# Ledger of designs, part 229: VH-VL binders against q96il0

Target 1, 167 residues: q96il0
Amino acid sequence: APERGAERRDTAPSGVSRFCPPRKSCHDWIGPPDKYSNLRPVHFYIPENESPLEQKLRKLRQETQEWNQQFWANQNLTFSKEKEEFIHSRLKTKGLGLRTESGQKATLNAEEMADFYKEFLSKNFQKHMYYNRDWYKRNFAITFFMGKVALERIWNKLKQKQKKRSN

## First folded at step 7 (VH-VL)

Design Ta24 (framework fv_ebronucimab)
Fold by ESMFold2-Fast, scan of step 7:
Formats: structure tokens, C-alpha cells, sequence
Structure Ta24 (fold): chain C 167 residues (1-167), chain A 120 residues (1-120), chain B 111 residues (1-111)
């Protein structure tokens, strides 16, 4: 019944502002898929004695999640909008209405849609290449900091062992 | 008490290099994205470059890509902009700007700026 | 290298309201919720007034409000005061891989 132009949701940039994990959980919590990005947000558990390095890792993971959520939310909205515009344009060119005789939305077959997918991919190729590059850079950084956190924890245990030995 | 203080600006000839610095205080520097924004005399604001807090991800305006390099030293609470192959069009007041808690695309604190003049 | 489009100047009287538009495309203002507004007095650094389309930072009066419809974001200043006379800039994230673009700027005069 409602046509296009119904109220649009205003979501926080990260898409996670409405996610509410259990308060007494001692581990990360995974929420439902975001409406726009279709990705599941992660709410990170913050330990009472989080080190500065552990905090840096957590913030990096949160920043990466927000960046990823925003990219896919925008990409999905752009794809949906351009796909609908393309279908309407092609139906108009064919002299066809927007709905079939049965009252269903008119659509194009797979062969007819091939032009749209080819054009969309070509137009967005550079953007997707930058996304993939940045995604790998971010994952490298996360892995590097995970290694630093692990090393810090090992070093702290070794220092504690040395102090016990020096009694 | 957030403060950002830029330095390193000056008069420089076209084709030469200059390095800007920004000293940060009053917040946990490593947790926030940092930006350089410039303003030519009597003109509007132009975003120049971005660097993330922890990962060191960078982005550049098309006009400076390949010529400018943004970097940071979290141990010294300092942000840098290495400017190579300077052009007359790079003449501007250069601001250091901090990303907000919730979005790296909004800038909640700005320095006073340092003037870069590129002329023969 | 197109910037976001703002009117060059807007005028109002004390106590009135003025609205500044910021028009972009679906790859910036229309596609994202990362629109910010800045106030700049002559010889001073810009000050953040609004972030994320409509969020006011601490210390910004509630007479400043932001909104967005389609490809156009708007800053509304209600109850105009002499101190509001300044240059106003919008900005937005753009899909050119994390680029930020600023608007052309608007000179607000309080008559």
C-alpha cells in the first residue's frame, strides 16, 4: 500500500546505536543484522582492568566495524535505488507499465538485467577496490595489535614470575 | 582542556618541500582520528588529509594525493604533514583538526592554523 | 572538483530565523548521515555547531538545528543574535574513499 517515499529511518552512522546486549556478559555480543548494511554488529566487552594497548585494539575493532557498516549500508542503498531507476527506465523505453496485468511489479529478465549489473560494477569498480584495499589494511592492523596484546600479556606474566623468583 | 597547536608554516618556493607539525594536549591522542584542513586567504575550507588513531589509515584530497603525506607519533602526541612538490595553489592557512568521539568526519576541536605561502 | 553548494549570503533581523541550505549528490549529502556544520568568525578557527546531520555538541545553543532531506542538508538558526554574524560551512563524507568535502560557505549578516 505505501508507495516509495515513506518515512526514512535515521540510524546512527555505525548502525549499532539501537543494539542492546546483556549487561552482565563477560564476552563480546553479536546483534541482529543492521537494516541497511545487512551486517551483524558486535558489541565489545570492556574488562575492568583493560590495558591501554587492549583499549587501542578494541577501539580499532570498533572503528573498523563502523567503517564497514557505513560502507555496506551506503552500497546497498545505492544499488537498490539505481536498480529500481534502471528497471523503470527500461520498462518506459519498451512502452510497458510499471506493473504486470496481474498487478505484480514488472521486472526485467536476467539477460536484460545484465546491462545494469555490468554498468553498476564498472561504475563502482574503483570504490570497491578501495574498500577491499582498506579492509585488508584494517585486518592487518587488527592482527598486528592482537599480536602486541598477546606479547604484552606474556611479558607481564614473565615479569611476575621474575619477581616471585627474586623474593 | 583540548588544545591543538600547529607550527612549521612559512614562505617556500614552488617545487620545494615543507613539514607541518601539530602538538596535541588535553585528550588521549592515540584514540582519535586527526585531520588537516586548509583555507586559502579569503576563501573557503578545503579538507586535505585524514589519519586514523590506531590503525594509521590515511586518506588524501585529490589535489594533494601523491604530494602530501600525513603521519602521527602517538608517543609524542604529534601530527605531521609532509608537503612535497608545493604549488602556488597550496598557499593557505593549515588547520589541525580532531575527529569527534562518534565520527571521524566531524571535527570538534581545531588549532589556530599555520600559514603556508608558496611563491617565487 | 565540485564542492557542496551553499548560498553565498543570507540575511535576517535579530530574533528571526534563517535557514542555510547545503546541496550535494547521492554520493555525499544524499547517501550518508555524516553532515557537519561549522561557524567561523573573521580571523578565528572554525567551531563545530552540528555533527551527524542534527547532533549538537556540548556548549552549542539549541537555537542551532540541523536537518536533511534528499540531497540537501539545512542549518536553521532561530532567534538570530548579532553574535551569529559569521561564515557558515557545511561538510559531508563522500564515497570517493573516505574523502570529506566542504560547502562553498555562506556569509550570514544580522541587520
Amino acid sequence: as target 1 above (167 residues)
Amino acid sequence: EVQLVESGGGLVQPGRSLRLSCAASGFTFSEYAMNWVRQAPGKGLEWVSYISGYSGDTSYADSVQGRFTISRDNGKNSLYLQMNSLRAEDTALYFCAKGTEYSRFGFDYWGQGTMVTVSS
Amino acid sequence: QSELTQPRSVSGSPGQSVTISCTGTSSDVGGYKYVSWYQQHPGKAPKLLISRVSNRPSGVPDRFSGSKSGNTASLTISGLQAEDEADYYCSSYTSKSTYVVFGTGTDVTVL
Scores: ipSAE 0.000, ipTM 0.500, lowest interface PAE 15.6, mean pLDDT 80

Design Ta25 (framework fv_ebronucimab)
Fold by ESMFold2-Fast, scan of step 7:
Structure Ta25 (fold): chain C 167 residues (1-167), chain A 120 residues (1-120), chain B 111 residues (1-111)
Amino acid sequence: as target 1 above (167 residues)
Amino acid sequence: EVQLVESGGGLVQPGRSLRLSCAASGFTFSEYAMNWVRQAPGKGLEWVSYISGYSGDTSYADSVQGRFTISRDNGKNSLYLQMNSLRAEDTALYFCAKGTDYSRYGFDYWGQGTMVTVSS
Amino acid sequence: QSELTQPRSVSGSPGQSVTISCTGTSSDVGGYKYVSWYQQHPGKAPKLLISRVSNRPSGVPDRFSGSKSGNTASLTISGLQAEDEADYYCSSYTSKSTYVVFGTGTDVTVL
């Protein structure tokens, strides 16, 4: 599996990269985990006869995925940066170098890292609460539009059935 | 025809406030992320702020975080930028820009811009 | 915030091809396929030329093409014409604290 995110596999409008879903696929597909967000992107199938309501739903799902990818990529980058800064600070306080005599990266034990994790979680508590609230809000909106699309499909099916009966 | 028309720019003293507006027409406003992008005289483009269509999520450039507030009124097809504690460095032409159909990170339509000059 | 690096200027003769580079890091250009290119004529608003690295919006000539390799995205203008004389900006999503970052801009001169 490639390390790079699925977005890197999409090509120009004229073509499809070698790792994109088959051209005749009529389903969404899930790509490999993004390098930075560690989330699997969903590549949305676009029907040739997509209704305006179906388009709204797809756009909302795509917007939510982009928001989610952005949040976790940024969170993971922040975590990694602050973790390295914490480790360097603690090693300096101990009078130790950043690498062992064997050239390996110097690390802190689990007990020493507990302070970092506690501070990181505490500092990011409000951010994660707002994320969860917004995630819930977005999924409620998606569910609402999924319901509207389902009703539209039922109504269209009933309209088509009535036309068939009139013959 | 998609149109974005900015207004509210002008000359303002440092430390004062100004509110920009953007009137949108020709598309379903609530479906699209909206952005403010600025350009200082003779300089390049700088992204300032965005707001999502459905959820109203916002983001800000570090240079304006805590001073500027982006908002929208989907019922009026309007986007706003409340600018507080203005600095000389905020002097720029401010563009309203619409996100594309499939990506919020590309801006397919732009307004003409409104000029904000912060000077003593 | 760090800007994406573009050459200050490029020049070419009518009918030739010119390429503008846009260099970032693994947190923006290198990590994602959300690179856009904009054309700006003096006194005008920017116009979207390319989105998602290589997608051309309706109305943009096929002379404009985009690509990306590693941390560098490129805009190529083939069959250069007088009306292509303008400033060109790249932009990318960024996983740093900003939503989008723009490039430093490139002035294209048609000789």
Scores: ipSAE 0.000, ipTM 0.517, lowest interface PAE 14.7, mean pLDDT 81

Design Ta26 (framework fv_ebronucimab)
Fold by ESMFold2-Fast, scan of step 7:
Structure Ta26 (fold): chain C 167 residues (1-167), chain A 120 residues (1-120), chain B 111 residues (1-111)
Amino acid sequence: as target 1 above (167 residues)
Amino acid sequence: EVQLVESGGGLVQPGRSLRLSCAASGFTFSEYAMNWVRQAPGKGLEWVSYISGYSGDTSYADSVQGRFTISRDNGKNSLYLQMNSLRAEDTALYFCAKGYEYSRYGFDYWGQGTMVTVSS
Amino acid sequence: QSELTQPRSVSGSPGQSVTISCTGTSSDVGGYKYVSWYQQHPGKAPKLLISRVSNRPSGVPDRFSGSKSGNTASLTISGLQAEDEADYYCSSYTSKSTYVVFGTGTDVTVL
C-alpha cells in the first residue's frame, strides 16, 4: 500500500503511470532528475483545444528535451568511464591494486584528480562548443514557433472582435 | 490503419549509389521519429539510421556513417535513405520503422522492406 | 555496432515457459528502462512485443512478459504455443555510439 510513482523510476518518460503528474494540471510540471543525465524532465500539459501549431511547438520542445537528455547521459557516461580508466592507469603505474587492504576502492588524491579534470575539459572543448551551437539553434527554433503561436492567438482575438461587429 | 511502404531497392554494383523511399499513411507523420533498420539474408536486425519528427536530428550506425544520409519530407509523408559508396556488406532487406512515440520506446510499425543487393 | 547478447536458440513444449536473456552494458540495458522485444516470423516484418522493459502494446497476449536485472533483460513466454515459433530480438536505447542497438537474436523452437 505505500505510494508508487514518487521518484520510483530511473527514467522519466512522459505519460507513464509511475511518473506521477499532478491531477488536473493546467500547466507544465517538472519531474525527478534522470539517473544518467541529471536533468529534470518537463511533463508538458496538453490543452483540449490545442491547435496544430501549438502541437508542433510542444513536440519540438519534447524532441529538444530528449536530445538534451541524450547528450548529458552520454557525457556523464564518458566522464565516468575515463575517470575509472585514469584511476586504474595511475594505480597500476604505482604498483598498487584497485582495492586497499581493507577492501575499499583505492583512490587518487585531489591534486592527482585535478590533472584528469583539466585533460577531460580540454579534449571535450570542441564537443561542448558543438553542443552550445545546437542548443542555441534549438532555442531559436522554439522561440520562432512560440512567436507563431502568439501571432495565431492574436489573429484569433481579432477574428472574434470582427465577428462581434457582424452580429 | 498505419501503413509504411518501402521502395527503391534493387541490384546495384559496389561503389555506386541508391536512394530508398518510405511512404507513410494512417498517422501524423511529422509527430514521430522514423528509422531505417536492415536485415542481411539469414542474419539478424541491424539499426541503420534515425531522424526526429520536427527538428530533423539524425543519427547513424558506425558501419554507414559518412556514406548514408537519412532525410524526410513531412509535407509528402515520406522518409528517404540516400546510400552512397555501397559495399557487398550493405546487402540486406531495408525496413522503414516508426518510433513508438519515441524510437527509444521501440518501433511499433514496420514496412515490408525493400531488398538491396550489392553485387558485381 | 556492438550487439546485445542473446542465446542462439531456446526450445520448449506446448504449455511450457521459456525465457530469453538479453545482456548488454551499463550504457544500454543496464543504464536505461528502454528495452524492447520483437517477434519475427519467417518472411515477415518484426512485431513489437514489449516496450520499456515490461510494457505490452495493445494486442499482445499477457503470456509475454519482460523484466530486467542489472545488465540483463529477459523475455518470458508462458503457455508456449506453436505460433510462438519465431525469431526474437531484444533492443535497447544506447548512449555510447548509436541511438538503438539490437540483440543477436534467438530462434524459439516449439517441439
Scores: ipSAE 0.000, ipTM 0.523, lowest interface PAE 15.3, mean pLDDT 81

Design Ta27 (framework fv_ebronucimab)
Fold by ESMFold2-Fast, scan of step 7:
Structure Ta27 (fold): chain C 167 residues (1-167), chain A 120 residues (1-120), chain B 111 residues (1-111)
Amino acid sequence: as target 1 above (167 residues)
Amino acid sequence: EVQLVESGGGLVQPGRSLRLSCAASGFTFSEYAMNWVRQAPGKGLEWVSYISGYSGDTSYADSVQGRFTISRDNGKNSLYLQMNSLRAEDTALYFCAKGTEYSRYDFDYWGQGTMVTVSS
Amino acid sequence: QSELTQPRSVSGSPGQSVTISCTGTSSDVGGYKYVSWYQQHPGKAPKLLISRVSNRPSGVPDRFSGSKSGNTASLTISGLQAEDEADYYCSSYTSKSTYVVFGTGTDVTVL
């Protein structure tokens, strides 16, 4: 079936798609993958009578999403830049030009690229460990606040039930 | 050349409202997060608010939460800051600042600022 | 939260090196690699000097370098020149209710 919710896609003159959320949504919904992070953003519904605790949870989830988007956008751009630099360096070592006779980018075979992937993963090991640590800390905090919101909602329902019964 | 030009500042009484504008040029406005940063006379920088380039996400400093609203019009390459219930403590030069290709939290281009004075 | 802590002032002679510290917590400087440094001359808008702890934007001299250890980030200006006399601010992403926090600022004087 079709994707959840409605999406409006606008394309900028540069050929970049712009993501616009649908109007009058009553639920959270998922957008297209971000150009740099390749992650799908979640656009959060804001209830008219949102409690302070619900607002705190929503903001924490939004903040975590932006942090996550930023990490992967940076990672993907660093990968692309270093990959091109590695290819350039290896072609120079071989005495080859950066472009073929047809004007296309010169490339390395899979065996040659294996050295780059090994080096990139090794260089970024600590960075990814810090990411995983922070990811777990953020998800623990989100889970904790989700629990608090759930308890608040249960308590409010009990209060309303008691009030209705007394009247 | 990237340019950001703020306008809308002025003298206003406490409790009143003011709306700031920032006109952007020289880059694809809709692709970048935008920020408002202020600086009180003789004081340091204070981040005020941001708005995502892909829409749907805004954030505010605790000092302005509930009083200020950031918005953008990508068709007009314009950023706005609606300031309500102004306080003397809001007196500052207000800068429009653009996020970078790599981070919404690094500001690679700034406008010259527009001065907001809140006084009785 | 309060601002990131920077020394009020640092001074040096032309050709010397000076270092400015920026101290936060595990929720900002210590936790993430989104530390920036800005240079502000009197009456001018801030200029980005360093992004993502140690990345220099195009047009920024190699004399400016950034690093981070634990909860403290540092900006080092080597070969100090008269035009480096300015206010310097650090900035970091924060995992609190706000996304960005600035440092208290440091006045660099070239003697």
Scores: ipSAE 0.000, ipTM 0.457, lowest interface PAE 16.9, mean pLDDT 80

Design Ta28 (framework fv_ebronucimab)
Fold by ESMFold2-Fast, scan of step 7:
Structure Ta28 (fold): chain C 167 residues (1-167), chain A 120 residues (1-120), chain B 111 residues (1-111)
Amino acid sequence: as target 1 above (167 residues)
Amino acid sequence: EVQLVESGGGLVQPGRSLRLSCAASGFTFSEYAMNWVRQAPGKGLEWVSYISGYSGDTSYADSVQGRFTISRDNGKNSLYLQMNSLRAEDTALYFCAKGTEYSRYGFDYWGQGTMVTVSS
Amino acid sequence: QSELTQPRSVSGSPGQSVTISCTGTSSDVGGYKYVSWYQQHPGKAPKLLISDVSNRPSGVPDRFSGSKSGNTASLTISGLQAEDEADYYCSSYTSKSTYVVFGTGTDVTVL
């Protein structure tokens, strides 16, 4: 984690290599935060001898990650768009321009912005409630399959030990 | 060998409904996202709808939102598209397409397509 | 409705290289690594050439390569061959309401 926190912007000409796990990685790799979702993507390691059950777990985790990334990318984009529209609308109502005399973007005070935040949260309350429900449902399913994989690995080790004793 | 076979297309009048089916074989259907993509005669590709593998999450193009419903039956290896309130601009060849192993935003296998013609 | 901009047509001679651009915005091509390229011959279903900007599926010749810079993704076909004459489409994930958006398509002619 500390070493990944020191990731350099100028690592490679293309920059793409910074978003991929190293060759022959034996573990899942966590990337830098996505530009829009602010979530760190996980690149899942695929073992050469992956069982069908392990594949199902990995696919479920990947599907859940992509669902989560899409939700927050869209939510953050909607927030940014509506925030700018709110600011522009209020400045127009006050007869003010979109930029200050110094050329900076004109902003509203904290009291006025609090009104936007309350409205945005209220408008999106049901959406966030359904997101939380689905998030817990997905995590329950992931935990269930993690348990199945753990039991499969324990059983395979026990079978291997038994066969070694019998042979 | 991965195979996707679409069916259910035909000639329909505006305002009517039609249901498309896609039969999948050669892969573990429940593990992959599935998509419908259409192509009007002589025009380009247009993504229509998406459904995830395990959770059944759906998404729709704005042009079909509220009119089309994507669904799947993992036990039957089948994908469906229920098309309601059809319009002349829905006339197209409809492809069934499978998401890739590395990214479900790419489509590694496609069916031959089924033609839907909406005309009065 | 396609929203990614591609040139209408590109032409080249056998053995040459051609590049097809796919231009979007920060909400799709510019913001995400989920760009794919498809080849479509007349009367046939599309075939995946490239996924996730530069990943080539098994069976696709190494003459096809993908890259991305800013809001523009590119497909390069090196050592152009007669069988490369086809329509080419890009696609990208989008953070707008649409899950995936396709490009306008490019007709590649081998002269």
Scores: ipSAE 0.000, ipTM 0.532, lowest interface PAE 12.1, mean pLDDT 81

Design Ta29 (framework fv_ebronucimab)
Fold by ESMFold2-Fast, scan of step 7:
Structure Ta29 (fold): chain C 167 residues (1-167), chain A 120 residues (1-120), chain B 111 residues (1-111)
Amino acid sequence: as target 1 above (167 residues)
Amino acid sequence: EVQLVESGGGLVQPGRSLRLSCAASGFTFSEYAMNWVRQAPGKGLEWVSYISGYSGDTSYADSVQGRFTISRDNGKNSLYLQMNSLRAEDTALYFCAKGTEYSRYGFDYWGQGTMVTVSS
Amino acid sequence: QSELTQPRSVSGSPGQSVTISCTGTSSDVGGYKYVSWYQQHPGKAPKLLISEVSNRPSGVPDRFSGSKSGNTASLTISGLQAEDEADYYCSSYTSKSTYVVFGTGTDVTVL
């Protein structure tokens, strides 16, 4: 069984790898690529004085990451399964074995695989369009709340300057 | 802590409309996907409809597509199901169900349900 | 209107183990790791028992466990207790026309 190195992987079916950020981190931590989605998860730093607005932004970013991880994990697994089914079906039709005498997986030429790629993309066209739409909506919402948080921080800094001057 | 309370069910004639509501409390409503799931008397669970937290994207079971509309009001912590062109087959206990903290494919909290009876 | 196949009933004695199967296709149970299990007592709302094949929510006893092999997911209840007498439903994400599909349900009777 492969070793997991210094960072233990425990990939939930939700698509997010379970791992621990470095101790004494005051910043967001980026983990290794998830086995299924091939995306790096982000573990968000939680300040002790996190405002309700900052918490809402963080949770929105966490929810968006989970949604994104689930989409790509599902997409990659679906692609891999259907690709293997297509290859096995075509090799059986040709009367060929699933592996060569050298133990390598028997493969199809690019011309033969073109049919699979066209079918896969066509079948998943609507799903990808919905993904792009949702990606846009989520990033708009995140940007909007980032703006609100930035304004809150500016206001708090202005209040601090006023207090210092009134001393 | 988390509480979901459905209302709006009742006896209704075929072809008419009914609007269900679900009041949510104990969590940040806008951050979670919400679902309607129904159960006909003596039968199993059937997923009806879904609405995402932030994007407001919706999906419907084939049996209700074009007749039912799911919506939410995040300012009121409320979920709705507008049911049009009701059929006898729509007779069921309708549950409001919350997606898990970070996944939309599992339902970690459910309401007690509201009964809809479609009968002539 | 359930798509996933479960046995109608399973019975056992207190202290025994019982296993409930949930069989689908490559477009749902076989293709994805998004399988959940729910427990429903008569007159009550369903309760999430297992999420994502084998993840136990806080408050669910360790004697409930989930697994998946090919197109079949399984819920195992070890050390069966009287309180476990209930209906059990599996569910899965689906890549077909519906977003989520439920199993046909299994009635667990103790003795």
Scores: ipSAE 0.000, ipTM 0.506, lowest interface PAE 14.0, mean pLDDT 81

Design Ta3 (framework fv_ebronucimab)
Fold by ESMFold2-Fast, scan of step 7:
Structure Ta3 (fold): chain C 167 residues (1-167), chain A 120 residues (1-120), chain B 111 residues (1-111)
Amino acid sequence: as target 1 above (167 residues)
Amino acid sequence: EVQLVESGGGLVQPGRSLRLSCAASGFTFSRYAMNWVRQAPGKGLEWVSYISGYSGDTSYADSVQGRFTISRDNGKNSLYLQMNSLRAEDTALYFCAKGTEYSRYGFDYWGQGTMVTVSS
Amino acid sequence: QSELTQPRSVSGSPGQSVTISCTGTSSDVGGYKYVSWYQQHPGKAPKLLISRVSNRPSGVPDRFSGSKSGNTASLTISGLQAEDEADYYCSSYTSKSTYVVFGTGTDVTVL
């Protein structure tokens, strides 16, 4: 099936609610799980007056999401490919066909699949260690920039309130 | 086998436009970030632009911001670079480069490049 | 755009080890572990040698190794061979306005 594309900001057909209307406070939208990664993407709203610091944070969050999506999409595809190959190999050694008489895919029982899961997890242990390390580093950086943006927003609110009162 | 093939380069006058293409094969194109990297004759590598795989988020080097536009067509396994308001300093061999599985900041496969010459 | 600093040239004899440095700041090499190294022979595309400071891709000989200390990353080529004569570039993620920054490049000559 063709990719639906999660690359664009959420929009609705005419006559239906728009998620991020121009005249209202807009927010980020959380989409359905991605076909490959099975993770829900976040579509980031870009404010009309985005500061350079806010842009830095948004791009860091977008980049982290893309990295996370790509890692799990690759992991899931590798898992599916190796699982199917394992099942085909085991069915061949048993002299069984890939389809049942009713046309359904032939499967292995839970005990037989346990060997595959154990081997797959062992084989991919190092990948998961690298993923966890990078995940923590990225979350630390995001938290740091979130703090900076929060301080900037507090300062801007105070300045705006002061200017409004001075008029 | 992963392959990236650039095309669209040529001789162009300052102030004109040119569009580069990169045809990708041998991997699931939509899952990987793609980049344009250039190299002026006898000079070093300079990163030009980035586009993410699934979301299509873009980023540009300061030297090309506002003049170049990166895009992709995942259905056609193709990457593009629209270059407007070209300058003599844009003269370079332009490479298409693929991000790695663990870090998109590393480029594990590169095309052979397409030469862009901006001269009067 | 700002470039990471590399020595212009490094030379060695066959079988010797050479090291190439790549110096940046806390917003790139010093702050992150996203340093990559590339080998480029004349007239050819760059080839990835090392990613994430010290990770060797499949097919790259173990005589190529990477490390990092503070704001400086290093590529070490042990057992130098004639085919190692090439230009070498480092690159890093940057938390500034740019996404990736490359080094100035180092010409390795095998005598």
Scores: ipSAE 0.000, ipTM 0.488, lowest interface PAE 15.2, mean pLDDT 80

Design Ta30 (framework fv_ebronucimab)
Fold by ESMFold2-Fast, scan of step 7:
Structure Ta30 (fold): chain C 167 residues (1-167), chain A 120 residues (1-120), chain B 111 residues (1-111)
Amino acid sequence: as target 1 above (167 residues)
Amino acid sequence: EVQLVESGGGLVQPGRSLRLSCAASGFTFSEYAMNWVRQAPGKGLEWVSYISGYSGDTSYADSVQGRFTISRDNGKNSLYLQMNSLRAEDTALYFCAKGTEYSRYGFDYWGQGTMVTVSS
Amino acid sequence: QSELTQPRSVSGSPGQSVTISCTGTSSDVGGYKYVSWYQQHPGKAPKLLISYVSNRPSGVPDRFSGSKSGNTASLTISGLQAEDEADYYCSSYTSKSTYVVFGTGTDVTVL
């Protein structure tokens, strides 16, 4: 989900800094990837004289970004959780420990992991299908409003030219 | 002046249905996400359901998934919650809440709530 | 139910400061800035005090402030007044469940 006017922080104990868009930006700004969704957030520029139609477009784009960020953050977390549970369950069934002699996490072979991927995809097929459907619907709506905004801007330019001529 | 007014609560027996309404005024209803949040007597707040403004996307708490349906009528500035297969644990004051200008995850205005009591 | 842990109660005298903690996990409070705080007086609806960890809505006094460190968010009420006696709830976006999770709530008493 997009952060508005967030300020860059000092380096944390982990050695990682957080980023924010430049102050008084004249255009949209793209941030670093979110740690859970792995998507780059967009910070939208808000003009001082934004029209109601431009505001609707911006809010739709912001809402779509938040929806997209939430979906992928949840999917990535669910995948990681279920993968670890699957590996743990299979290792326990075999009577094996969770760690190897070298201290690394124990893993399953490719054939066993293929079972997990097949089950995960099958279980989440409907969810991903609805995501794709909604993603297309949202992008169609955004494109439609972008067209309306473009027409409004053309109309306003024509009106401004006419007023200058009348003066 | 933003106002949210809930109605439709009452005493119902387990297994029955009830429909809650929320009348909104003072803002452009279609531009904001809307939520239902409940509070059982003497307990804390629990998020119940969400519906987006433009796309009409919905989401539900696990405890109500498959039983409750959130909907809205943007032409009437109204939000609804259809509650089916009611259980004693659904007994609570139900609030209508509006998402903020910045994020749908914060709720800047709330109604007064409508009480739902599920008991034999 | 709620997944974020708050103290049951905190108390202070008029003019003092009190701090309410809200502890979650890396999947909610620790991972995101979508932390909000609400004030609820008996018999009334909740009122938004803080959003985005530290943003105050118009009309909320600046003596209310928010912060977070790691998996814990905090609401600080400075210059405590009698009217601050209320229940306070935190909330956060959560990636591990559906959408939003609330805290257990804290009763603030002004002695």
Scores: ipSAE 0.000, ipTM 0.485, lowest interface PAE 17.7, mean pLDDT 80

